# Designs tried in a protein design chat: VHH binders against q9gzu0. Part 7

Target 1, 229 residues: q9gzu0
Amino acid sequence: MGDPNSRKKQALNRLRAQLRKKKESLADQFDFKMYIAFVFKEKKKKSALFEVSEVIPVMTNNYEENILKGVRDSSYSLESSLELLQKDVVQLHAPRYQSMRRDVIGCTQEMDFILWPRNDIEKIVCLLFSRWKESDEPFRPVQAKFEFHHGDYEKQFLHVLSRKDKTGIVVNNPNQSVFLFIDRQHLQTPKNKATIFKLCSICLYLPQEQLTHWAVGTIEDHLRPYMPE

## First folded at step 24 (VHH)

Design t5
Fold by OpenDDE, last read:
Structure t5 (fold): chain B 229 residues (1-229), chain A 124 residues (1-124)
Amino acid sequence: as target 1 above (229 residues)
Amino acid sequence: QVQLQESGGGLVQAGGSLRLSCAASGFTFSSYAMAWYRQAPGKEREFVATISSGGSTYYADSVEGRFTISRDNAKNTVYLQMNSLKPEDTAVYYCAREYVFTYGNRKYTYLDSWGQGTQVTVSS
């Protein structure tokens, strides 16, 4: 299919398929849910809340051979791969997300969120929940904080603002727990040139030992601060 | 451990030339793209030039035609030849490693390592 949306969807499906091939890990024993909140600077303004369609866990340390194969195939660098293996971190990929709003037609569909140019966002917050697979218990909040403040990702955007190449960029928060996959779009008007940074995907980094560390409360309890009154 | 060390900076008169070098170690140099950035006082760091592992180059508009980025894989070094320097080019120049990879159907660049920088001052 030739439409941009279809292409994106297909690309995401391919990504999902690729990631699924690498699922054999401790993280595979869990089901995950993830929400993304865009918190605005204006306190009276309600956060924009999104639900991740599917969370794909990848525990790199359990896939050494696959990673090394990727290196051999020049898909990955050896150094970066080794670094990932050494951290004993599970990657939680969020390739797709959709608005939880129901009051606007079309808002429930998957969309890319514009992060720049805009200055009304204070921070991005990711809420992660998990449970044991085949469990009848409710999802529990993972004891981890995933935040990316506006100032931190804007700084990184500005570094590459003048780049005219066609590649996307990855930016991360200071503690390297949240990675944003960003599409850069250069727009040309008769009068002006503009660059737009769009959020395509998110990847969270979670230490393996934290997979079984849960906070108290329900999904609803933790979403409440970001939900409309 | 990844190390990047810039050199070649200094004071030069307007219209003059400088050649910066960045010596890399601790990784397979030829597999990575390398880039130069600069930061003027009171301003954010900005893109100057990049060279892919395959040798493709891109430049900021402000330096295109005056600056040339190149690399010597045998020496694990990336260079920035700067000609026709202007006072506006005064900045700390940083070398960066760019990890380029495919995620889904899109190529991404990740700036994962930086040098300490070298000062370039262009006088009027």
Scores: ipSAE 0.827, ipTM 0.941, lowest interface PAE 0.4, mean pLDDT 87
Fold by OpenDDE, look of step 24:
Structure t5 (fold): chain B 229 residues (1-229), chain A 124 residues (1-124)
Amino acid sequence: as target 1 above (229 residues)
Amino acid sequence: QVQLQESGGGLVQAGGSLRLSCAASGFTFSSYAMAWYRQAPGKEREFVATISSGGSTYYADSVEGRFTISRDNAKNTVYLQMNSLKPEDTAVYYCAREYVFTYGNRKYTYLDSWGQGTQVTVSS
């Protein structure tokens, strides 16, 4: 038998195999919490912190039928779908989120979720926490980095700025861990046409093997840097 | 593995014409939208034209009426016919694969693959 990490990996693989037989996903064995922080360039300005209402995990084995349905409905290509199905990655969707600390006057940071044109945001940070279902243990921080810097998504926005089609766009950070679903809005002003990029949804990509990789600390510990004083 | 290879770039005089090609491999070409982008020196990459899997086309305002995007699915190739070229069209031109999908009630486009680019230089 290998080192402890190897044994753990093997155990996880066995579990995954068992779950597949039951048509269950590994991700479904976890509860997830996610927070989104909009960090501003101005250091004195506190981050806008949001809690995701519901984290929706999408596993290849669990969503195969849905993906195939989408293909049948011509929502996306079969080949693209197959590529997704072959990836050992879990998608964690955050379609809705709400501001934290609503109960504290002055502690709520409002966002209009317009990402461009604006340059006051330094980065978007997503904090992911998980625990085994039916566990009495607290949520643990997932040991993964989910950051999307302004420069990186702005660059991608500029690429598609002159597009006339009415589709939204998906942009991702360099390490392909954070995907932003963006609505492009073309506004007609008396002077000119303006384009706005508005954040609609966020999706995190996490290798399945990392689902059980936790960092140390509590939710509060990890949120502290982004919370109002 | 997805591969995109641009060709056809070169030096041309203002008012001239050039036809770019992008040969695609490693995927079902006919199932994807394809696009052309360009990057001029000191500028960010910008959209030029796109063609859907169904053949619908869109162009940037700066090239509309002068450029034509087309595709040959049998050859797994997307083309960019560039007419009435201007010095401001000087750039490295990139071919891109566009993954188009529906999420919720909205359609999204994701650029997931790029070619290496081909240089187009238009002299005054």
Scores: ipSAE 0.800, ipTM 0.940, lowest interface PAE 0.5, mean pLDDT 87
Fold by ESMFold2, fold request of step 25:
Structure t5 (fold): chain B 229 residues (1-229), chain A 124 residues (1-124)
Amino acid sequence: as target 1 above (229 residues)
Amino acid sequence: QVQLQESGGGLVQAGGSLRLSCAASGFTFSSYAMAWYRQAPGKEREFVATISSGGSTYYADSVEGRFTISRDNAKNTVYLQMNSLKPEDTAVYYCAREYVFTYGNRKYTYLDSWGQGTQVTVSS
């Protein structure tokens, strides 16, 4: 029991046990800020950058549970509490955002971003920041990578391209840290039928203890690579 | 844990028939939609058919009228009856569990579990 990472994990596990006894999650103890950047392939074009208007944390105890199962459960049973020990995953939902452009008067809107058909997006990057709820300290960047490269989500769109129903799809990146909620819009005219895949919401999945594992720098430092021209 | 096991694949002559089965365990089978997808060599996986928890079925245009998806909730099994097979139907066939839910006033499906697949080869 000597290294700092082991002691930190043990301290977080003890905190989890206390929070389960009080029927609270670790995620309930944090404030969040999240930003979404749509990174273009073209070198000289900066990202389309958005601030999430409200980050909605949901506690879930494993990936086997449905995406929204944790959202529907307001409290945990004893069985649910035991599952938290092995598979403590927090869902951070981002259904609404606001443009970061200075010349746009900001208002909260439903997420509405066409991902396909198009060929100019390299990847989606989510930037997550947290702090303890009772603190006036600045938000710090969570040390985790939330990236979804265009090839990875496009392959999944192709899986369902021939489906005729109107149901949207949820797709995830390879390490299952980013889930995209996608509306499939079937455009039908007398001459043309096309399917558009439109992003409607994002959910980040990560272990709860990651919420206190911060990288260096400020929000501004981490946003700068993605700031619009 | 969710487990999906396909069986019933094999070699068949064009115009023939095969019946695929997918045995499911580790979840309340009757509460989920189930689907078949297929992947031909060098191609992306594509939708074949789905059956809702209530028994409603939907098919890709390429198989409608030839393939029938069905389920037996007592045996926790989904089936794909494939008739009038063509060489173009040659693929690995996968069963999948679909979670269907409402979020933000929209219906979504998530393909959260896949089987290992069973090979179907249709010869001339």
Scores: ipSAE 0.603, ipTM 0.835, lowest interface PAE 1.0, mean pLDDT 79
Fold by ESMFold2, fold request of step 25:
Structure t5 (fold): chain B 229 residues (1-229), chain A 124 residues (1-124)
Amino acid sequence: as target 1 above (229 residues)
Amino acid sequence: QVQLQESGGGLVQAGGSLRLSCAASGFTFSSYAMAWYRQAPGKEREFVATISSGGSTYYADSVEGRFTISRDNAKNTVYLQMNSLKPEDTAVYYCAREYVFTYGNRKYTYLDSWGQGTQVTVSS
């Protein structure tokens, strides 16, 4: 009744109340598409662009539990305040992708992108699109910026370069919207001793309310700056 | 709010010993791994030692055999016993909280909190 924006707000609030009753997350009501661009420092060089094969949502009630939980934490506390529920964070995990290189018939593979030692990458850009699962509407870009500049992750890699344990590391960009899951591989060759840092998964971190805030444009519009040639 | 406070730094002669402490608050201390890092003047911060929530320890090659990391879960405190100190150990020493978790078939560490650091100076 009244303004279409007001009616959609009321419908969203009713859905959120129903999901709380069922102990389901808002993120479970969306389809996602995600693309990852490795942007090169060379101005003329087009990005290495990948499509994520499966976006895995994880929903938690607070920040410390968000990155610290495993693959699934779908419970809401029935005793939680409404303000606590409105601060919920969604983790969107992307462990597998497929190259969008046009001359290759690609297949889905586990993420295995060397980030260091190299100096040709400027930044990693993640492009996130969503839609309601029951909608036949096109995917729309989520109104959020997900990028991780090489200087920010390289500094964190250098902190752990001498570390000999076998665990991987997780590093985040300054605004904590992108988390990189990094394997450290120690190579010994007849000619070299080297440690490499390989990207094995990406997690996007955002407030759940951002899932319904969309920017203008199509997937093609937003991918165009990164498309390989 | 997570708080990490280092103490126990100071001036010590080469060959001497020093014990650093890191008092932790604002979280369930026993559930987290704890680590020490150090930063010498003009150098990048580097790993020193880590101790898991279960007590397993790992050290950088440069300190193994001389430094011992330990924890007291009743006091929410992690320690770094530093023996046989050398001038190259001169640095600001930082305490860090590490969350260790499994995703897929691999373990990961996330360093999400740092102390303000304590200065250790080893004179020749």
Scores: ipSAE 0.626, ipTM 0.838, lowest interface PAE 1.1, mean pLDDT 80
Fold by ESMFold2, last read:
Structure t5 (fold): chain B 229 residues (1-229), chain A 124 residues (1-124)
Amino acid sequence: as target 1 above (229 residues)
Amino acid sequence: QVQLQESGGGLVQAGGSLRLSCAASGFTFSSYAMAWYRQAPGKEREFVATISSGGSTYYADSVEGRFTISRDNAKNTVYLQMNSLKPEDTAVYYCAREYVFTYGNRKYTYLDSWGQGTQVTVSS
């Protein structure tokens, strides 16, 4: 009989074609949960763990532009359009979150975590879970790793430390799966003038097809290493 | 396929001048801000100058008054005119593309493309 993976790929390709026709993204067909852990260098110290209050998916217009250009030029095939759709990138934005500490009332707040200057954070870990919208099935972890080591983002902060303008910066990890939206804030005290780099939003960046590739385990299984007591 | 190619580096005497060029291709040049950064040996890369798509310019304090960034949209080229050069200006100079946008209620820049760099050496 037919190979289950081949049947899943064919069904997924048909869905992608239908979504393209409706001008919808595959990401619109999912519910998401995302958690953010700020992992400390000190091994005894538990991570600062946050639940994202709303995961906001954004699809690039890359698919629509390529199709429109192809039709106007009469040089673009339908198979080429399907291949571009398969490679379309989903941006999953997380501007607001709440602490997972058991002794804190879970109030949603703007992300405002200070990343620099400090030396106690090892890395940022984002945990992404999805399920089909309207399904009663439990959320499953997306099979992708979203980690941003402190050394990687600190180098990028230093590049812009001498800029005087007040624009924020966006920095990415080496494999371009995590984008941090950073405000540069000038702190002035009677003794010091300092610039701090404050995280204001996170964007996870992944191919649409990754949304249906799940790892094993529950949310609780994957959160346990980061949970506060 | 964004490509940035710097040229015009070299050895120059202190007090002298050099003009760097960065030829850009693979994108709509006139729609992007362009920047120069530099990296001296053993130091982190640092901002030098930026020019917006509309032609507005900003400079690091260390080069303001001595360096001029400019662009020629017809040639898809950004320039850095460096006058009154000092030994401290010795570095590899990198051209970068800046994507500037509004996200929520805040303005952000993303340095999404870099050239390979050109060496500038200023001797005494």
Scores: ipSAE 0.634, ipTM 0.837, lowest interface PAE 0.9, mean pLDDT 80

Design t5
Fold by OpenDDE, fold request of step 25:
Structure t5 (fold): chain B 229 residues (1-229), chain A 124 residues (1-124)
Amino acid sequence: as target 1 above (229 residues)
Amino acid sequence: QVQLQESGGGLVQAGGSLRLSCAASGFTFSSYAMAWYRQAPGKEREFVATISSGGSTYYADSVEGRFTISRDNAKNTVYLQMNSLKPEDTAVYYCAREYVFTYGNRKYTYLDSWGQGTQVTVSS
């Protein structure tokens, strides 16, 4: 009888196969919570912490028809769609997020966070938690690191700074686990032209096999480093 | 596998012209926007020009009126015609594939592939 880890992997593969036959995704078997921390370069400054309103998993099994429809409607390229469909990766979409600060009136509203031209941010950290659906168990931290350093996304911003088109941009961290959907705003003042990059949404990429890989600790334990004193 | 290969770079005198080519393979070329970027020594990579799948073009202010981006879908090639070259145009020029899509109520561009670049040197 193989290594306990091997058995778990086999069991998971069997489950995935069964779900695939039913056109269900493994990711759909989980509830997700996600937090976004903007970590500042100044060590004395506490991080800005945000809660994602809703995490939407996108898997090949459940969204194949929609993706293909998008291709038919010329919303997506066929090749990109096929590549997506071939990947054993779940996309976790965070379309909206809100501040966890309760002391500031209006912070409960969904907001776009300005990422540029400010330079006080060291990195963006996404904390992902999950549990089995219909379980009374607490959310557990997913054992994956989702970080996007300032230098990495700024570089990509600067590449497109001179673009006159009004389209948003998507940028990703080096390991392609965090994708930022960015709105570009061109502001023209009588004295200066300025471009602002605002974070609209985030998408995390997680291998499906990692959906059941949890770290230890509670949500609170993992948020503590980013919480104000 | 997506491949982008730039060519046509070289040494040219100020006021001269050069035509860059980027040969694309491994994907449906006609479905993607293509762009040119450049990186001068000691500087960050910057936008030069883009052409949509439909043929719409945009240029950086610094090259507007001097450079022309075009594409030949039958040859899977995007071009950059550079006229009235200046020493400031000296850089490695990169070809990029742009994936343009709609997400929610917004249109987004994703630069998902880059070529190796071709050196352009403009002498005084």
Scores: ipSAE 0.842, ipTM 0.951, lowest interface PAE 0.4, mean pLDDT 87
Fold by OpenDDE, last read:
Structure t5 (fold): chain B 229 residues (1-229), chain A 124 residues (1-124)
Amino acid sequence: as target 1 above (229 residues)
Amino acid sequence: QVQLQESGGGLVQAGGSLRLSCAASGFTFSSYAMAWYRQAPGKEREFVATISSGGSTYYADSVEGRFTISRDNAKNTVYLQMNSLKPEDTAVYYCAREYVFTYGNRKYTYLDSWGQGTQVTVSS
């Protein structure tokens, strides 16, 4: 009788196969919460903490028809779509986020956080929590690390700094687990041209097999390091 | 597998011209935007030029009027014609594939593939 972990894996694989047949995502069986922390280089400075309004899970390989429709409608390239369909990864989309600070006027509004030009940020940290749908259990931390260091996204920003087009850009961390959707704004002052990079949305990539891998602790436990003492 | 191979680099005198080529394979070339970037020693990689699948072009200010990006879809090749070259144009030039898509109400570009680069040296 295989290792309990092996049995769980097999059960999960069977479930995934069944869901695929039903054109459903395993991720659809979960509720998600996500927080975004902007960690500053100055240790004395408290992190800026944001809550994602809604986390949208997408398993592209379970929605083949929709993806192909997108290709037909010229929304996506065929090759990129095929690549996505071949991946066994769930996308967790965070289209909007709000500040958790109640003391700041307007914090209830969806904010685009300026990422550049500034050098005070050390890294972006995303904290992901989930629970089974229809469960009365508390949210549990997903056992995955989602970090994007300043040096890594700045490098990518600098690559496109001189681009004159008005398109946004997507940048990703080295392990391709965090994707940032960035709006570029070109500001013309009488003296200088300046470009601002604003964070609009985030997408996390999580292997589907990790959906049931939880760490210990509560949401509060995991947020504590990023909260003001 | 996506492959991008740059060629045409070399040594040229200031004021001279050079034409770079990037041969693409492993994907439907005509469906993607293509771009040129360059990296000088000790500097970060910087944007040079881009051409959309539809043929729209954009240039960095530093090369505007001197460089021309073009593409031949039948040959799966993107070109960079470089005229009036300057010593400051010395760099490794890279070809890149750009994936352009709509997400929500905005259009985004994602650089998803790079070539190995070709060296361009402009002497004084």
Scores: ipSAE 0.830, ipTM 0.947, lowest interface PAE 0.4, mean pLDDT 87
Fold by ESMFold2, fold request of step 25:
Structure t5 (fold): chain B 229 residues (1-229), chain A 124 residues (1-124)
Amino acid sequence: as target 1 above (229 residues)
Amino acid sequence: QVQLQESGGGLVQAGGSLRLSCAASGFTFSSYAMAWYRQAPGKEREFVATISSGGSTYYADSVEGRFTISRDNAKNTVYLQMNSLKPEDTAVYYCAREYVFTYGNRKYTYLDSWGQGTQVTVSS
């Protein structure tokens, strides 16, 4: 009997077999675009908006590529190919970006954004877009929220102010969808001590199945609230 | 399921000593760094000490020379020996697991698990 659920299962099995033959993940079947907006508390001030130059996907179920091994989906099963496609988590890393301001000569550069001490930022917003590779379709916005409010990351920075080892820290927003990679600089002069928390990379953490759940609108529609003009 | 259980807290006089223990289960203890943090009433949680999987230790300036972090991988336990206690050491002390990894050319730590804490009160 050729019911719709049996056809979908067979189609997913074919995709699963193709991916395993090529040793690829579902995320490898997509192109990505990502933008990062630093939203200011001042209502009249437009966001500092950046385009990520290369979105780097990493699968958390791949030992060699698992950058954040401590954040794993314990519901994952290797014996279930359908659950693999639905339960796999992808990390989308953004270490390099370029400004979208018209008056800034754009070069791709390592992310180097001071987050603390300062008090003018309300939140960090990441905008993620995807499409199937080898398609002529436009990019579509992934239906997920990637926001990290100032108060949430400031509290975590305060926890480590007295820590003097050379390691950076990683902090996450409450729903664990945005991870910030932070360099801590301890500056000491004869009269003063200062600590600077500098953003060096962002990682978006989401189930791979979200990559095919798109919201309505174009990149331009979704960027407009954050555009510098 | 990661579990961290602190013990050894209590009331102690200034100048005294106390040893905290944190029993760990649900993970490969020897592969992770372990840390102690503390939170005084009305203040943000702050770093106290960390010990790497390889045994290297780091301390906050406020406790260096007085506190010693150590670990026993056979017992899956991390300790904090607190000597020369002062009233400002009064806090809830939390055990934390640190996932340490390399990204690019830099090491990062992510504090992914916390215990429920144990109260330490230092009377004058």
Scores: ipSAE 0.656, ipTM 0.860, lowest interface PAE 1.0, mean pLDDT 81
Fold by OpenDDE, fold request of step 25:
Structure t5 (fold): chain B 229 residues (1-229), chain A 124 residues (1-124)
Amino acid sequence: as target 1 above (229 residues)
Amino acid sequence: QVQLQESGGGLVQAGGSLRLSCAASGFTFSSYAMAWYRQAPGKEREFVATISSGGSTYYADSVEGRFTISRDNAKNTVYLQMNSLKPEDTAVYYCAREYVFTYGNRKYTYLDSWGQGTQVTVSS
């Protein structure tokens, strides 16, 4: 049985392949970069900054056949699929991310970040950048705010804390722009039962019309507040 | 539009029983998992029970052996039979639709719809 890490990698590759086989959309005309900052409550503590390995854009309304295939295969409900198809939203999938702390041995690997139980995080911030494909221009910041506050995702974690099923959970921020794919792990110690929530993947929702709306500044400018000194 | 409507709540003495119902509309009921949650005063909402589209059930430890979740797909209704009720079971009980899907190599659950809730009060 292959190494769990190998299996994860293979699964990710399969997902990527599936998404790439889909029909081209407007979002496919862009290259994307994404960073994830875990902002701590302690202001003196610098954020943990991660870079997304690959951003995969999906415009659901342009992939009708694939979505309907999922319905036919009983992977999705018809009603949910129709709802998705009616939305003119680009999904930006971040299946994996890695630490920007490249100076620390072992931190360069893709990892799942523990979100709970811990109380030191204030919010998750996703920074999205894009450029036209085949452009020599630098990446530009997409004019959108992607934040998920600790109180909002913790509340949702607590809802499912007593669940013993083996499925992961998806939680979203109040404005439904950030979706977190969470792995739940139940740890049994001789003294205590503990549940751990790990962030596996992120999906951002961006209105299609905002694909060409850029803010000013460079990647460095926007990362600076989250970078270690 | 997705609608979930809970009913069957009320006042009951400790040791008593209640049966909650959740009537669903606006979607293919049989394709979704359904769940019950509850929220006691001053506490966060917590998981009670879930039933998959295939009929598999899970319960919180606090209600295991006392509560039974079931569904009638012909009636688009999910039920929660509550026996041996305790004062600590006092809460607003909510019905929820669970969207279960595969993403990559993992299965995920997403709670995408909630009812308005029904009050259950258990007196000592």
Scores: ipSAE 0.809, ipTM 0.931, lowest interface PAE 0.4, mean pLDDT 87
Fold by OpenDDE, last read:
Structure t5 (fold): chain B 229 residues (1-229), chain A 124 residues (1-124)
Amino acid sequence: as target 1 above (229 residues)
Amino acid sequence: QVQLQESGGGLVQAGGSLRLSCAASGFTFSSYAMAWYRQAPGKEREFVATISSGGSTYYADSVEGRFTISRDNAKNTVYLQMNSLKPEDTAVYYCAREYVFTYGNRKYTYLDSWGQGTQVTVSS
């Protein structure tokens, strides 16, 4: 009898094959929740926690099929390195997010978060949860780490600082698991020129085989470290 | 496999000219924007110029009027003609592939591949 892990992999591959015949993806069989935490360098400062309005899964190897299903209207596939494109990866798009701070008036709306110029953020952390569709089971934490450190995205911002075009930029963490969609705003004052980088959207890359890899704990358990006391 | 290989760098006197080339392979060259960046000693990498798949060009203020970016799709090559070179232009010059796309209601650029760079040294 093969290794339990090998059996699981084979079962998933069979499921994928069946779903493909139906023009469906494995990722489409799940509901997702995502939270974004901006962790500050100052330890006494509580993280800013946001909830993603909707998570949209897109399979990288099924771009055409996703378009036909209407996913294209809500999200677009990203082209990274050829190596990344060759991987069986699911894209988890987070087009919009809103603050979890309900006690503050005005924080209930979706917003773009300013990432630069500022140096008080240590890292961006994305927490991903999922469950099988039509299941009464609670959401479970996906066993994957999604972090983007300040130094890594700042470096990429600085590369394009002198670009005066109006296009946004996409930046990614070193392991290519977190992609940030950034709006650039050029501000002209009589004395100074400034550029602001705002986070508009996020896309997570998850290996397809990890879709059923869950950690222990509830959403609340995993959010607790980032929540205000 | 995506490959970008820069060439044409070297030592030149102030006021001189150089022409850099970047040979691309492993992808549909004509479908992508291409860009040049540079990194001077002790400084961060900075934007120099970009050319879209359609041939539209954009330059950094520091090189505008002196540098010209162009491309030959038949040769899968992007060029950077550098005139009136200054000592402050001394840097490693990198070629980059730019993926330009629309996401939601905004247009985005993604730098997904880089060359190894070519050294340009401008002496006073």
Scores: ipSAE 0.840, ipTM 0.949, lowest interface PAE 0.4, mean pLDDT 87

